# Ledger of designs, part 1: VH-VL binders against ER membrane protein complex subunit 8/9 homolog

No score or structure here was measured in a lab: all are predicted.

Target 1, 192 residues: ER membrane protein complex subunit 8/9 homolog, of Dictyostelium discoideum (Social amoeba) (q55fm0)
Amino acid sequence: MNNNISITTEALSKAHLHSFKHHASSVNGILLGKADKNSILITDIIPLFHTQTLLPMFEVAMIQIEKYCRDNNIDMVGYYHSNQCIANELEPEPIAKKIADRLNNELNNMCFLMISKIEVNRPSGLVSIDKVGSDWLKNRKTLITIDTTSNSEDINEILKRNLQNIKESQIYDFEEYLSNPTRDWLNKSLVL
Unless a header shows other numbers, all headers, positions and changes below count from the first letter of the chain; Kabat numbers aren't used for antibody chains.
ipSAE, averaged over its two directions, is called F for ESMFold2-Fast, E for ESMFold2 and O for OpenDDE. V2 adds 0.75 times the mean of E and O to 0.25 times the DockQ between the complexes of E and O.
Where letters were taken out, [cut] stands.
Atom coordinates printed by the task and the answers are left out, and those that the model quotes come from them; centres of patches stay.

## First folded at step 2 (VH-VL; from z12 with heavy chain Y103W)

Design z13
Fold by ESMFold2, look of step 2:
Structure z13 (fold): chain C 192 residues (1-192), chain A 122 residues (1-122), chain B 107 residues (1-107)
Amino acid sequence: as target 1 above (192 residues)
Amino acid sequence: QVQLQESGPGLVKPSQTLSLTCTVSGYTFTDYYIHWVRQAPGQGLEWMGSINPSGGSTSYNQKFKDRLTISKDTSKNQVVLTMTNMDPVDTATYYCARGPYLWGEGRYFDYWGHGTLVTVSS
Amino acid sequence: DIVMTQTPLSLPVTPGEPASISCRASQSVSSNLAWYQQKPGQAPRLLIYGASTRATGIPPRFSGSGYGTDFTLTINNIESEDAAYYFCQQYNNWPYTFGEGTKVEIK
């Protein structure tokens, strides 16, 4: 559905750093925030997978994210996906569409975002994927605004600083948590 | 003792704004969605919208999106429906209903309020 | 929107006999279907969810079946207290939608 989408600088940075950390593969994760009738505000993201999304493990992650949301008075509001860096980087992969359908049936009001390059005409580097009939199609007309109320720093400077300081290695996803449970995939202590 | 109770005016004039309150008890408010469903006299049920009990995110039936607002007050165990520009066709019994919150449990309505009839007429 | 079509719209029944109500969705809803009973002057009451799972406190004479687009509520050994309206509801896609209802009458 055509909503105004806003994402905080912090959440946006985390999503891009997740993609940068695993630049040779597809990544995905859950968008957190609050959705209402006219807008979706994304204030955090939870990174999930960077090799293969196994649907049973996705279901396990969702249960944990619900507990986190309840404890923090925040809602799941969507899903992000990044393809391997290739020419078709904005076309949703079949697994991303399956997850989006699953979320759409459960959440009722959500957004599906693809991570792309940050450009002057796409400052967030995000593109909305909207449900049209039974399919999910990109909608470049959907405005995705960076909410700078908590952090007014330019996203490019945050990303540059964190890549140069190897800070992207400190962001964990659920897949990494599964292999080493000391890795906090909720990234509660991450400082960008 | 799960209970849901709707309260608000029984009569509203055309073009006025309706405000209904759903007060819940007998369970933890943040464990369930609250939905609003209406039923015109002698007719079927129509889902209007819902509110996530955690962060207050809302979903609306597109039919009502431009004039319907659902909000919550967790400290009072209340959900409020506000609908602007009421019309005689909006005459109906309005129910609040509870549905599962947890992932994978579905969005059926396991407990309903008793409903409140709202008549819209001059 | 997913259209839910119920048949029949009116169903006269005799106590002790079975009755069936059909619900058809305009597209697949998997097993995400619920059935409600609404007695005259009362709010709806959940009978069945997940197409076939009885809600707490619902007597076993109520059963549900189906998957995808075609669903059936069966009431075995009809009792006089079962006179009511019965509605199906899909919760596979928003907006959630209901069938038009089936009036079950004792006769």
Scores: ipSAE 0.607, ipTM 0.837, lowest interface PAE 1.6, mean pLDDT 88
Fold by OpenDDE, look of step 2:
Structure z13 (fold): chain C 192 residues (1-192), chain A 122 residues (1-122), chain B 107 residues (1-107)
Amino acid sequence: as target 1 above (192 residues)
Amino acid sequence: QVQLQESGPGLVKPSQTLSLTCTVSGYTFTDYYIHWVRQAPGQGLEWMGSINPSGGSTSYNQKFKDRLTISKDTSKNQVVLTMTNMDPVDTATYYCARGPYLWGEGRYFDYWGHGTLVTVSS
Amino acid sequence: DIVMTQTPLSLPVTPGEPASISCRASQSVSSNLAWYQQKPGQAPRLLIYGASTRATGIPPRFSGSGYGTDFTLTINNIESEDAAYYFCQQYNNWPYTFGEGTKVEIK
């Protein structure tokens, strides 16, 4: 795993928005961007589930995400997960670890990030999860940098705004797509 | 038809940097991974690393991670291998190979270049 | 790293007879196993992937079997043109690794 992870304001906003929308549930999704030697840049996310993560459906989603990635010259670079209660910094749920393992088999260069509370010393609200042997463990020492090159606005202000407008600017995940195929779970039209 | 072709110097001095280019044709460049595999004379095959031509993400064998860089030029349908601090032990035939991109299909190598012999010698 | 061990390393075969090559992984690689043929002076050619699926254009006399740690490449009715090195490769775990290679010689 890479020790240098950066995430754009847009990608970060989407991830948090997904978590906000389903604040009473665990959520997860795929991280998109580019992985280089010793570094990963996350430029987008694809939200997947907010209730039950079923591996068969996960596989279906991955096939579609792969197509999307090819069409847009972007790569899958990792996985994000949020626990049911963000305030509680618990270990990743077992299903999250399973998904991470599955992804790790396909992706040699990937990261696993947990969405947690935003703190002064962790403005992204993200925590890196590293594979240690056969397990996945938190590594709070991993630096996750917010890439503000495209948007210099304070991330807290962005997140606050998105939370306030969550009803009008909704993000849809794959699970919601399965329930209603008219939902754009790739969130191509989402403006944050 | 699918074709891959390696090009670069056949001789490199110790401590110098090797640069090889893989030029591909006969298919959509971004639809498949490009891998580098080398084979020392009379020895087996060794996976070095790969690149996803779509987004440009790279993966490396840890053995080579510090010395090896893989990059792409989509406009030329080329992938470039750069390896620093070459040593006689790095003498080998270097292959670029195509690998499936599809999720769950697996990362094997369905088409190979002819390979290029690189000798590291003073 | 997963170590792939091939046996035998040298296999003399009479034309018309079958040849079997074994590949053992140091740990389970599921069905993520490929076989390659490499003739002298040539690049490897994919024969089998997914442990048992023949690549396009590969004759039916080539077959692969196995799952987990033990795999076998079988060449039925071996022909003179089958003289080559054969390699197994796992792609279950990073880094991907190859067997040592088996030299098939025609008697």
Scores: ipSAE 0.714, ipTM 0.901, lowest interface PAE 0.8, mean pLDDT 93

## First folded at step 4 (VH-VL; from b12 with heavy chain S50L G99A L102I)

Design c7
Fold by ESMFold2, look of step 5:
Structure c7 (fold): chain C 192 residues (1-192), chain A 122 residues (1-122), chain B 107 residues (1-107)
Amino acid sequence: as target 1 above (192 residues)
Amino acid sequence: QVQLQESGPGLVKPSQTLSLTCTVSGYTFTDYYIHWVRQAPGQGLEWMGLIRPSGGSTSYNQKFKDRLTISKDTSKNQVVLTMTNMDPVDTATYYCARAPYIWGEGRYFDYWGHGTLVTVSS
Amino acid sequence: DIVMTQTPLSLPVTPGEPASISCRASQSVSSNLAWYQQKPGQAPRLLIYGASTRATGIPPRFSGSGYGTDFTLTINNIESEDAAYYFCQQYNNWPYTFGEGTKVEIK
């Protein structure tokens, strides 16, 4: 992959907190921001599923996210996935690869990120999964940079504070919206 | 009454930068991609790139990636093509065209501009 | 890049009779193919998308067929106004690519 990928502290914390809220299952969602010739900046995420991704429901979510993007001058720029904690942390599940293919065909300029552990060697806890031929393969050498323009606090401290205050409970995904439509899966009022 | 109109210089010198503007009207700007396509004299059409109307994300034909920038100004209903280091082989008619910005729909061009000839010489 | 090959390059036609233009892709493009008409000094006009769906306002004498790699634009009951340049476009794979075009002339 040739793109420089960066993610805001706010978007990064939402993605990790979505995974923590549903730590016993796989989670996924859509990355929002702007994709240019040589860079992708992720400024928000839209959480989707935490139990089982059903492709027809994914298509419904995409139509709504497209409307949201049109109304808010923002673009779909990728997809994130986190495996269930007992599965291979970095091996994308078949459903994740199918979704990535759908997005790649629609967007061309996008990224596919797996949520992993935050470590010294991987400060964002994200790993890029690149399209190679017809398959999606992890690329550990791609560095995902944290954009600290809006918030310069260390991501570990942000996650620690928010988990202590049970703020992940305020993050809703599309699956939760399907069972209770008063849940704002776009998380417009969320403050972390 | 959908209209797309290209504007810009008809002549540029080698190594100079081309700037073309596509001005659109008669439809909701955010409902369609804008693409740029060119046709050299006596040659077929060549897709150059696109811009998304929502956040302005772009995609480019690899052939042009180092020289081509596409940008938009939604308040003016305009999309701008900028191409650096023009060469006589870049002499062509340049078109803007729109494609539906709808999830899952094809990227066919339902309306085109009339095109503007750009000659690179002297 | 997917190469789109059109045949013939020039097609003389007789009014009232059918005419066909072929477009062949170097690899499958499924049904993601469009046809355009361009008259001298005018903007291109969308005729067909999805291989066989006529665009709004296109007369039924224009029809498209094909799937995968082999596509045909058929003009039934040729009229003098159909003299134009015709080209196909695939939108299955990045980058978009076009056929080299067919000049249709009335004789």
Scores: ipSAE 0.757, ipTM 0.877, lowest interface PAE 0.9, mean pLDDT 89
Fold by OpenDDE, look of step 5:
Formats: C-alpha cells, sequence, structure tokens
Structure c7 (fold): chain C 192 residues (1-192), chain A 122 residues (1-122), chain B 107 residues (1-107)
C-alpha cells in the first residue's frame, strides 16, 4: 500500500456530494486514477451504494467498472466509505472492511479512504484506512493531499459552492441506477 | 494469434541497469495486464510486478520495489522493465506474461513470452 | 508471502499410468490457483486456472482439483509429450507465488 495519496478537487467533490446526498446513510464507492510504486493519484470516483451493500450487486458493479476503466484509460485504485453522517468518527463498518478485502485481492496497490470532516490539518477530510493483519484500521498519520493541478481554487470554496448549487441532486450512484437505469451512475454529465 | 516477445541485452554488468521490452500482438493491448516473471537457471518462477495498460498503473513485488520500474508505450504495444543495480544473483530468464483484466477472474497467466536470458557478469 | 509447496519434486511415470502432483499453500488461496507446464527450453504454458478449469486447448487428461490450501494436478494416461516441469501458482494474495516445480519424467 502506498503512503503517498493525492486526490483531485473534482474527485473529492464527487465523493463529498455522494456522502452529502445520502447524509443519513453510509455510502461507498470506487476510487479511480493511477497508481505506481510510491503513490496513488485519484482523479475520479464511481459512487456505488448508500444503503446495504450486497456482495452480488457489488460484483456486478465491478464488472462494469472494469470495462469502463479499460475504455477510458483509467484504473481502479481504491475504495472510499463514509459512515452515517460525516461526523461519525468510528471505524469502518464491517461491510466496508469486507469490500476492502475483496478489492485488495484484486488490486495489489489500492487505498481505502474514509470521508470525514474537513479539518485545518486535513483539508481533504479523508482518512486512510490501512490493512493491519486481517483488520482495517484508521491511520490518521497518512496524509492525503489535494491535487490542485487542474483547479487551484480553495477546496472549501469548491465544496461550499457545490452545495449552494445543490449539486448533490445531480450525482447518482450504482444503487440508484439499479432502481432507475436511466440514471447516469458514472456521472458523466455531472458538471462541477 | 496472441504473441508476447521479450527483447533486450543478454548480458549486463554488475551495478548496471537492465532494460527489457515486451512487445505484444494479436489482441487489444489495453484489455490485459502485463506481468513480469523471472526464473533463475534451474530454479522456480518469481513474480516481479505488473502494469495495467488500461491506465498505466503498476504494482511491484516488494522485493524489487526500490529498483524495478515497469512502464508502457501504448502506441507501440510495448511494456518496458527497468531494473537498476543488477547483480549476478539477478541472472535469470525474464518473461513477460499476459493476464486477464476481468473482475472476478483470477490473474493467472494465459500467455507467456518466450523469455529472454539475462546474464549478469563482469 | 504465501509459500507454495509441491510434492513430489520428481515424479517418474510409466506411459499410460496416471500422474498426481500436490500443491499446498501456507494459507488459504481459495480457488485462485493455476497450474503450468514448462518443457525444457520453453516458457510456461497455462494448464489449469481457478483450481479446476482447463485452459483452452488443454487435453482432457489434465485435471485440477482442490480448494483452500490443498490442490492436485492429475494427468491421466500420461504420454511421452507430458515430460516437463509443472508449477502451481497462487493469485489470491500479493505477491503472487509459485511452487518449486515438479519434474515429470517418462520411464
Amino acid sequence: as target 1 above (192 residues)
Amino acid sequence: QVQLQESGPGLVKPSQTLSLTCTVSGYTFTDYYIHWVRQAPGQGLEWMGLIRPSGGSTSYNQKFKDRLTISKDTSKNQVVLTMTNMDPVDTATYYCARAPYIWGEGRYFDYWGHGTLVTVSS
Amino acid sequence: DIVMTQTPLSLPVTPGEPASISCRASQSVSSNLAWYQQKPGQAPRLLIYGASTRATGIPPRFSGSGYGTDFTLTINNIESEDAAYYFCQQYNNWPYTFGEGTKVEIK
């Protein structure tokens, strides 16, 4: 597992919006980007679920995501999870750990990130979850940096603006897609 | 037909850098992983690392992490292995191998290159 | 790392007889186990993946079984062309690891 993790403002915004849209539920999704021996760069996310995550549905999603990644020259690089309410500082739910294990078997170099409160010393609001033995535990020492190469605007202003514009209403996850196949769960039409 | 072919120097001096190229044909380059596996003379197989051509992401055996780099050139359907600080212990036949890039399917190696022998000697 | 142990390391077999090679993993690898054949001077060739699925073009006399930690490659009605090294490989955990190899010789 790489210790150097970066995330673009766009990817972070999408993850944040997904969590906010379903603020009363835990949410999860896939992190997309590029990984090498020393670092992971997250450039996009695919939101998956906001209710109970069922492994069969997860597997179906992953098959589609694999194809998407091949078609768009991008890789799955990790998994994100948000507890019920971003303010929840508890360890990842058991289902999140199971999903992480499943992904870890498929991806040699991946990260597991939890969405949390944005703090002065953690502007991304993301916390790394590291595999320790057979368990997954928070590692707050791991810094997740915000990649501002494409957008130098302050992340707080970006997130604030997104909420002001009710952008969370425009993001859809895979679960919502299953309920209504017309919904763009890849969020290709989402403009932030 | 699916083909993988390794190419590079057969002889490397100690402390020098090895560069090998894997050229693939007969399939869509971005649809499969490319792995590197080596085999010392009379020994077993050792996994070194992989690249995901669909995005360029790489993963390495920790044993080689500090001195191994795998890259790709999509325009040429090539994957390149670079290994620094070569030692006689690194003498081996080096293989590139293809593995399916399908979720839920194992990352077994369905096609292999012929391999190229690399001897590290002064 | 998961250690893959093969037994035996050398297996002389009479033509027409069956050959059986065992591969044991130091921890469970589920069904993420592959078998390869390597003839002298050649690259490995995939025989079995998913512990029991024959690769395309592999004769029916080759079969794989097992789950978890214990696996077996069986070659029924061994032929002279089957003289080779055989390797198991787990792809359940990183890094991927191989067995030591079993040399099958024809008597």
Scores: ipSAE 0.461, ipTM 0.840, lowest interface PAE 1.3, mean pLDDT 93

## First folded at step 5 (VH-VL)

Design d1 (from c7 with light chain Y96L)
Fold by ESMFold2, look of step 5:
Structure d1 (fold): chain C 192 residues (1-192), chain A 122 residues (1-122), chain B 107 residues (1-107)
Amino acid sequence: as target 1 above (192 residues)
Amino acid sequence: QVQLQESGPGLVKPSQTLSLTCTVSGYTFTDYYIHWVRQAPGQGLEWMGLIRPSGGSTSYNQKFKDRLTISKDTSKNQVVLTMTNMDPVDTATYYCARAPYIWGEGRYFDYWGHGTLVTVSS
Amino acid sequence: DIVMTQTPLSLPVTPGEPASISCRASQSVSSNLAWYQQKPGQAPRLLIYGASTRATGIPPRFSGSGYGTDFTLTINNIESEDAAYYFCQQYNNWPLTFGEGTKVEIK
């Protein structure tokens, strides 16, 4: 059974900006929030990689995110991925499926989302990838709603103003942090 | 010393809602998951669900999902199990148990509560 | 769901002798297997996790072995206080599942 998935405007904006910043690459990250019986609410994301994901580095990131979650009363609730190739934008790459399996084994209650384009019939630009048997398959019928309780601004307006500064964007991921520790991959100072 | 203690009614009528509280002490609450497990008389143990100590996210055995809610109150070191529409087949001893909240660690239970018998009868 | 089949269900034992309890999983659980002891009116007690690792404070007479689908709990030099209910648990897959248990009793 599909969970009711919602994502805050701020978390959604961060995920799309991560993908736009590294448009020529696959990107991924962790969804944070709260997962319950029939619903998953995503309230933040932590960007991870924008080149090839190495599983040992993924495990290091997970240990640090777990501590962050304990300190901030928030949970890992899923994983997002964006493909480098537009033609196959919704087909999960093998590494994304492997990470999703690892997370599912650890968390049990989580979601796997692919970043796609924002459209009239898909306002979030996200597509759920569901576990079916031993594989992960897209479910284009799952609606992912935008929770505007804390920020009601249209996501297109947020993305538009931040895209004009894509070369100067201050959203950082874990990979960027590894090369320069002054890059805050938790993005605490990011203003959208 | 680590302690887990279940509390709640020992008798519930059919169709009523059961509420059990697991009160924990002797360790840092956010270092462990709390799981609920039950054992019907003369039968094996059944895993019911868990709650994460950080944000309170839950996961449930599909068998119970439509009737079961697990919640927490971190300030009281308490986890609450609520199960609706009780039936005589739900008569069992209910346990809370903790598992390490450590990325990559196994989901085994190093401490259990004493268990509380809940009888569902007219 | 992974079914855990435990044999025997009842095991009479003689003090000083070894005893073994088997646990079989319906599919591989790797080494993600725990063993518990439960005495009447008491909370379950963790004996073994990771198939073969003794929990803190567990006497060396308790040992676990196995990998994949077939696991064994061995109690060497049975003592009268070892009379109890013993059960296995897999934590490789969701939902977590348990064996039906083995009642160990002194003859």
Scores: ipSAE 0.795, ipTM 0.890, lowest interface PAE 0.7, mean pLDDT 89
Fold by OpenDDE, look of step 6:
Structure d1 (fold): chain C 192 residues (1-192), chain A 122 residues (1-122), chain B 107 residues (1-107)
Amino acid sequence: as target 1 above (192 residues)
Amino acid sequence: QVQLQESGPGLVKPSQTLSLTCTVSGYTFTDYYIHWVRQAPGQGLEWMGLIRPSGGSTSYNQKFKDRLTISKDTSKNQVVLTMTNMDPVDTATYYCARAPYIWGEGRYFDYWGHGTLVTVSS
Amino acid sequence: DIVMTQTPLSLPVTPGEPASISCRASQSVSSNLAWYQQKPGQAPRLLIYGASTRATGIPPRFSGSGYGTDFTLTINNIESEDAAYYFCQQYNNWPLTFGEGTKVEIK
């Protein structure tokens, strides 16, 4: 349980872009960065699924992500999930909790962020989900800070721009990679 | 050959801060987790925390979370343990240990340092 | 925290005979169980991980079995060099926890 979460504009943009691309579906992915006892800094994301999360494929992805992290001197620090458009977008779906549990079992120190659906005229919000006992519960008191050190532009403007250019700036997730191995699901070339 | 070596003071006074260094060699530093485990004289082993050298992320046993800090120096292949407010009960042999940095693994220790005895006494 | 209980705590064994050490977890740890050997004045040495997989360089006379809550380390044809403490360790849940240790003595 971390009370201080920071996410870079780039990481946030990628996550929102992923959610927007698949606005009619639930989406999820891995948060990358650095975590310590008091804070987590998210500097990148790796999008995973946009239809259904299959645990075996999740495991395959995680093995690759683990290697990627080692090779690039970055750590998995958490999980993000965005529900399909429902009344309560910020309530973790059962599958989200399962994935979070799996990740928590591996990482021990991690964050879980729910992302609301994003619209051009309605930026999505972030909510931290904390593990409480055997469950995952929303913690709206958790401070989530957008790190704008790399880009001083207003985050809403950045997100809007990204959404407007979604066709030109495509983000791919692991699921899409499975369907087409030429897709860069690590989004190494994606600049936002 | 894989080697881990703990170094630091063998004697610490109560309320003082312990600082230990784990120096590793024989493998790529960033490819494995480094954990700290201690063993009181004649007692069992107690897990303290870990660091992921790739990015520097850490995880702690809740028991030590408030007192324990683990850090790294990649350029030196070193991991540092800092523990504040030492008490005689903290007298133990302190080990750094390597764990695989692989998804689904990494929580058992395939190589250990020799350990360094730390005595907390006035 | 998951409590790991070893039995017996002391095990005298005659050379050539087998030795068995039990490790019981307070809750299921699946197969995420490791065994270590520790000789006096030395650091622990990994024997088994994944409940039953021998670490590199570990003699075949060492074997691990079990799943869930009950695990066994077996040393077949015990040798004098096997005199040591043996620890189990679960890594299914945080924090990682160890058994109390079993002292294997050679008669």
Scores: ipSAE 0.820, ipTM 0.922, lowest interface PAE 0.7, mean pLDDT 93

Design d7 (from c7 with light chain N32Y Y96L)
Fold by OpenDDE, look of step 6:
Structure d7 (fold): chain C 192 residues (1-192), chain A 122 residues (1-122), chain B 107 residues (1-107)
Amino acid sequence: as target 1 above (192 residues)
Amino acid sequence: QVQLQESGPGLVKPSQTLSLTCTVSGYTFTDYYIHWVRQAPGQGLEWMGLIRPSGGSTSYNQKFKDRLTISKDTSKNQVVLTMTNMDPVDTATYYCARAPYIWGEGRYFDYWGHGTLVTVSS
Amino acid sequence: DIVMTQTPLSLPVTPGEPASISCRASQSVSSYLAWYQQKPGQAPRLLIYGASTRATGIPPRFSGSGYGTDFTLTINNIESEDAAYYFCQQYNNWPLTFGEGTKVEIK
């Protein structure tokens, strides 16, 4: 995959918020936007899990996400994952690869992004994971561009601000939705 | 009733670009994938690529990736196939086909256009 | 790419008799297998998806079976109108691939 990947500040912020909220856990979710043969634009995310990913629940989530995408004229374009352990935070866990395979089987054209753990004093990092044969490998050469069209502020400042306000404006994932169906796991009300 | 209809030139010269349009009706345009499949005379079927009308995302057979572009016009319920550098070997009936836009599905074709024969010849 | 191999390529059948077409995948495609009918001068028509599920409007005499690598389309009590090409298609892996087609002829 030699796709140029672009991600909006909003999408990136949501992903980081999800990771930060569950900083002691692995987290994952779906990337939404538009993909073509040469590029992928990520404009939103849907957070899924923060403990363990159960495949049956993943499938249930995906059915709902698929419908959501149709209804809102957006596409699933990829997968993001953040590991629990910082030491290998950019190496996809086996479950991440499995989910990526499942998604790739459905989407064919998709991206897989690993995200580093978010700390106030840490720069946020994204790494593209490419499918190579039957495996998923890091591709640090892949250019990931942050689309700041909607916000002229420095992305680090945005992320810091969001993290500081995370208690006031929390992101919910699908797993949390399962525990409490009143929670908006699509985060439609989340304004970043 | 669900209908798909291909339209475009029946004759293309070598090295020229083919442009075909698939017009769909009888259902909500954004609720299904649109695929392109071609069939050389007397031969089998070959999958070329797809578009997701909801967001406009595309996926291609690697064989055609460099030459093939699929796009959509939601306002017209149309999908457009553009293929560059046509060769006589590309002579085929080109079909657009609908596939369910459902997780776990959407990779079989429940409705097909009538197809349009494209001959590549000097 | 997954290669789909159909056998036979030509199948003469007497009206009233059953017809069976085999489709073999070069690797497992699970149940992600579809069958199509294509009459001369016409577009393909979906018969079966998910290896064994008949599409809407398809007569019960058409049935699909199989899983993994070996699949069969069966046409019971063949009718003259069933003269056509039949194609299998896997959708377990990208790119989507089709069999060569089997020509069913009525004796």
Scores: ipSAE 0.795, ipTM 0.918, lowest interface PAE 0.7, mean pLDDT 93
Fold by ESMFold2, look of step 6:
Parts: sequence; structure tokens; C-alpha cells
Structure d7 (fold): chain C 192 residues (1-192), chain A 122 residues (1-122), chain B 107 residues (1-107)
Amino acid sequence: as target 1 above (192 residues)
Amino acid sequence: QVQLQESGPGLVKPSQTLSLTCTVSGYTFTDYYIHWVRQAPGQGLEWMGLIRPSGGSTSYNQKFKDRLTISKDTSKNQVVLTMTNMDPVDTATYYCARAPYIWGEGRYFDYWGHGTLVTVSS
Amino acid sequence: DIVMTQTPLSLPVTPGEPASISCRASQSVSSYLAWYQQKPGQAPRLLIYGASTRATGIPPRFSGSGYGTDFTLTINNIESEDAAYYFCQQYNNWPLTFGEGTKVEIK
């Protein structure tokens, strides 16, 4: 497939743990890494919101993330979203589509991923939501692989261990930073 | 004091590979995108692609995607355009242009290089 | 690709009078439109971005207006130095695309 997406074990773990920390609500965030003409590699994520996404604050977060990217030689490469409603786990909410449109307008070379269950036929637990005409539709055929170059441990074992140690409580998002500025939403000290 | 200067061969044979270098100065290299735009003689401007100053991610006009590679060397303040399989229709003046690496502003060009004419002929 | 159509392609002008150049997009580009001036043998110069915001150092006689699909560059009080090629560029959609240009000539 021309839109090959790879995500490191570390980034994948952070995204799932963000969703688990706030399992009773929708969560979202920004995917960081590098985008090339045929592939996107995700190496980190920045969690944003877990209540309601406030569009003006989303714009503020984007400005801050651009500065972070400039300072750290990394790029914004996409957006992730996890739905509150488990029955509609893979259907992008209207707000997620609106954010994806805004990001696609700015970035062009990006991906939009929904967080879902880790399964045999979806080992990352991620589903690509692809732009089709004027809409965003799930595409189960987009290949999303786990890059194990820096960590070859099975993602299920990583998540199990970190949940047992309540490590999801140490993941902060931008919304939490706004309420308490001592919370590092870039999660620089997080060890998984 | 901002300067962008394109350099490279003025003549390239059909089917050969073009390599152009954009050397920049007078500003912080990592604060701006570099885009490439070309203009065939007597014709309009055509956007080719960009490279992000942060992680080096690239975006390309689909017309050129199979032939075009943009790369950077931050230590030399340089961006390199490489285009394979050149054809006489690719004869054009090639410009590098910068755009602010700022949310909402990275897609229009506040400074351009002087351009370099590349002729593709036997 | 969004096609940008400029009208007129050639615009003879009289010094001291206003002139207008139109740029039409094949679909809405919101306010994501820039205008450039290019003199022979020179690099393009940014005049207007965001449809109506003048770039640094651009004289107030240059103004832009429009939203969506129809945009206008207005040059008030034309001066001899304003003889140049002018073109628009949309930046709402990828790839970025440019108008064909308008050659402004002093009568």
C-alpha cells in the first residue's frame, strides 16, 4: 500500500494508555514523527484532550507543538482519536473529522488514526481514517505496523505491565496542563 | 539580509538526473519551510514540493512524486532538489522559496531565491 | 488541483489611476490567497497574503479583497514602477497553485 504507516512501540503504548486513563471519554492527540512520500513513521504522540475538544485551545496547542517540533527535529504527522462510545468504536466523531480537515489543510502528508482494540487482525489497535472526497472514512486495508527497532517487546505485554503499575496516571494531556501547569503534557520524563 | 541562492548545472541531458542546491543565510534555518517552484520559459509558476525544517518530512506535487526528492543538510544551511529522468519539457527556471514554519503561514512565500535556469537538451 | 484564473491577462494602465486584477478559484479557497509581483529577470515579491493582509514593506496603494472563489488585487494611484507581472496563489489545498498572471503595462 502506498500509505504505509509505522508506529514505534513507545508511541503506541502512550496512545493506548492515554485512552485507557480516560476510558469514559473521547481522547485525542497529535502524532509525531516523519512523513515521506510513501510512508509515515510515528515515533511519539502528544496527548491533547479528554473532555470536549475546544477548537480555540486546539489552535493554541498546535502553535506550542510546532515549537516543540522545531526544537526537537521531529514533525507533526497526524492525529489520533478514541471514541467514548464503544459501540461506535471506529466511527470518527464529527469533531474529529473537523480537526482532521484542519490538519490536512496545514500538513498534507499526514494520517488520521482511530484507537481501537488490539486484535489478531489489528495488532496495533489502530485504524486509519482516510480522506475520500470530502469525507473521512475508515480504511481497514491501510497497513499499520509496529516498529520494534528500539523496543521489540510485545505491545500486549507492555500495556499489561504498565497498567498493573498504574503508569497511565503519569500520562498528562494538554487539557490537564491547562488546569495544572506542573503537568508536562509532552511527557518528557515518562518511562514505560 | 535574508538570502536564498539556487546553484547547480545550467544544462542537463534528457533522462539524466538534476540536482539543485538552495543555500540560505540571514535567518534561522529551522524557522522556515523550503519549497521548490519552477517556471518554464513564457509560462506560469508550478509548485513542486517542500521540506519541513524540523524533522525533514516532505510533501510533493503528485505530478513529480515519482521523480522528485527533496533533502536538507542543516549543518550547511542547504536544501537539495533531485529530479530524475529529466525531459526537455522540464526546461525551466527553478526557484527555492521560504515560508514561515508557523501554524497557518507555511504555504505562501515571503522570500524567493533569484532562480536558476536549467535547460534540458541533447 | 485548484485552477486559478486571472483576468485580464494584459492590463494597460495610466499613471495616477486605479487598476484591478481579478483571480478566480475553481473551488473555495476561503481566505488562503496570496498575490505576488514579478519584474523581468527578478524573483517574485510577496504583496498580499490572507487575501487582504499586506506583506511587510508593501505600500498602501496595494490592497487585496475577496473570499471563497473571487479575489481582487487593487493598485491605487498607479506608478511607473508598478509595471510588472502579477499573479495570485491559493494555499487552501494541495498542491499549491498559481494564476496565469497579469502583465501590467504603462500606456
Scores: ipSAE 0.713, ipTM 0.858, lowest interface PAE 1.1, mean pLDDT 89

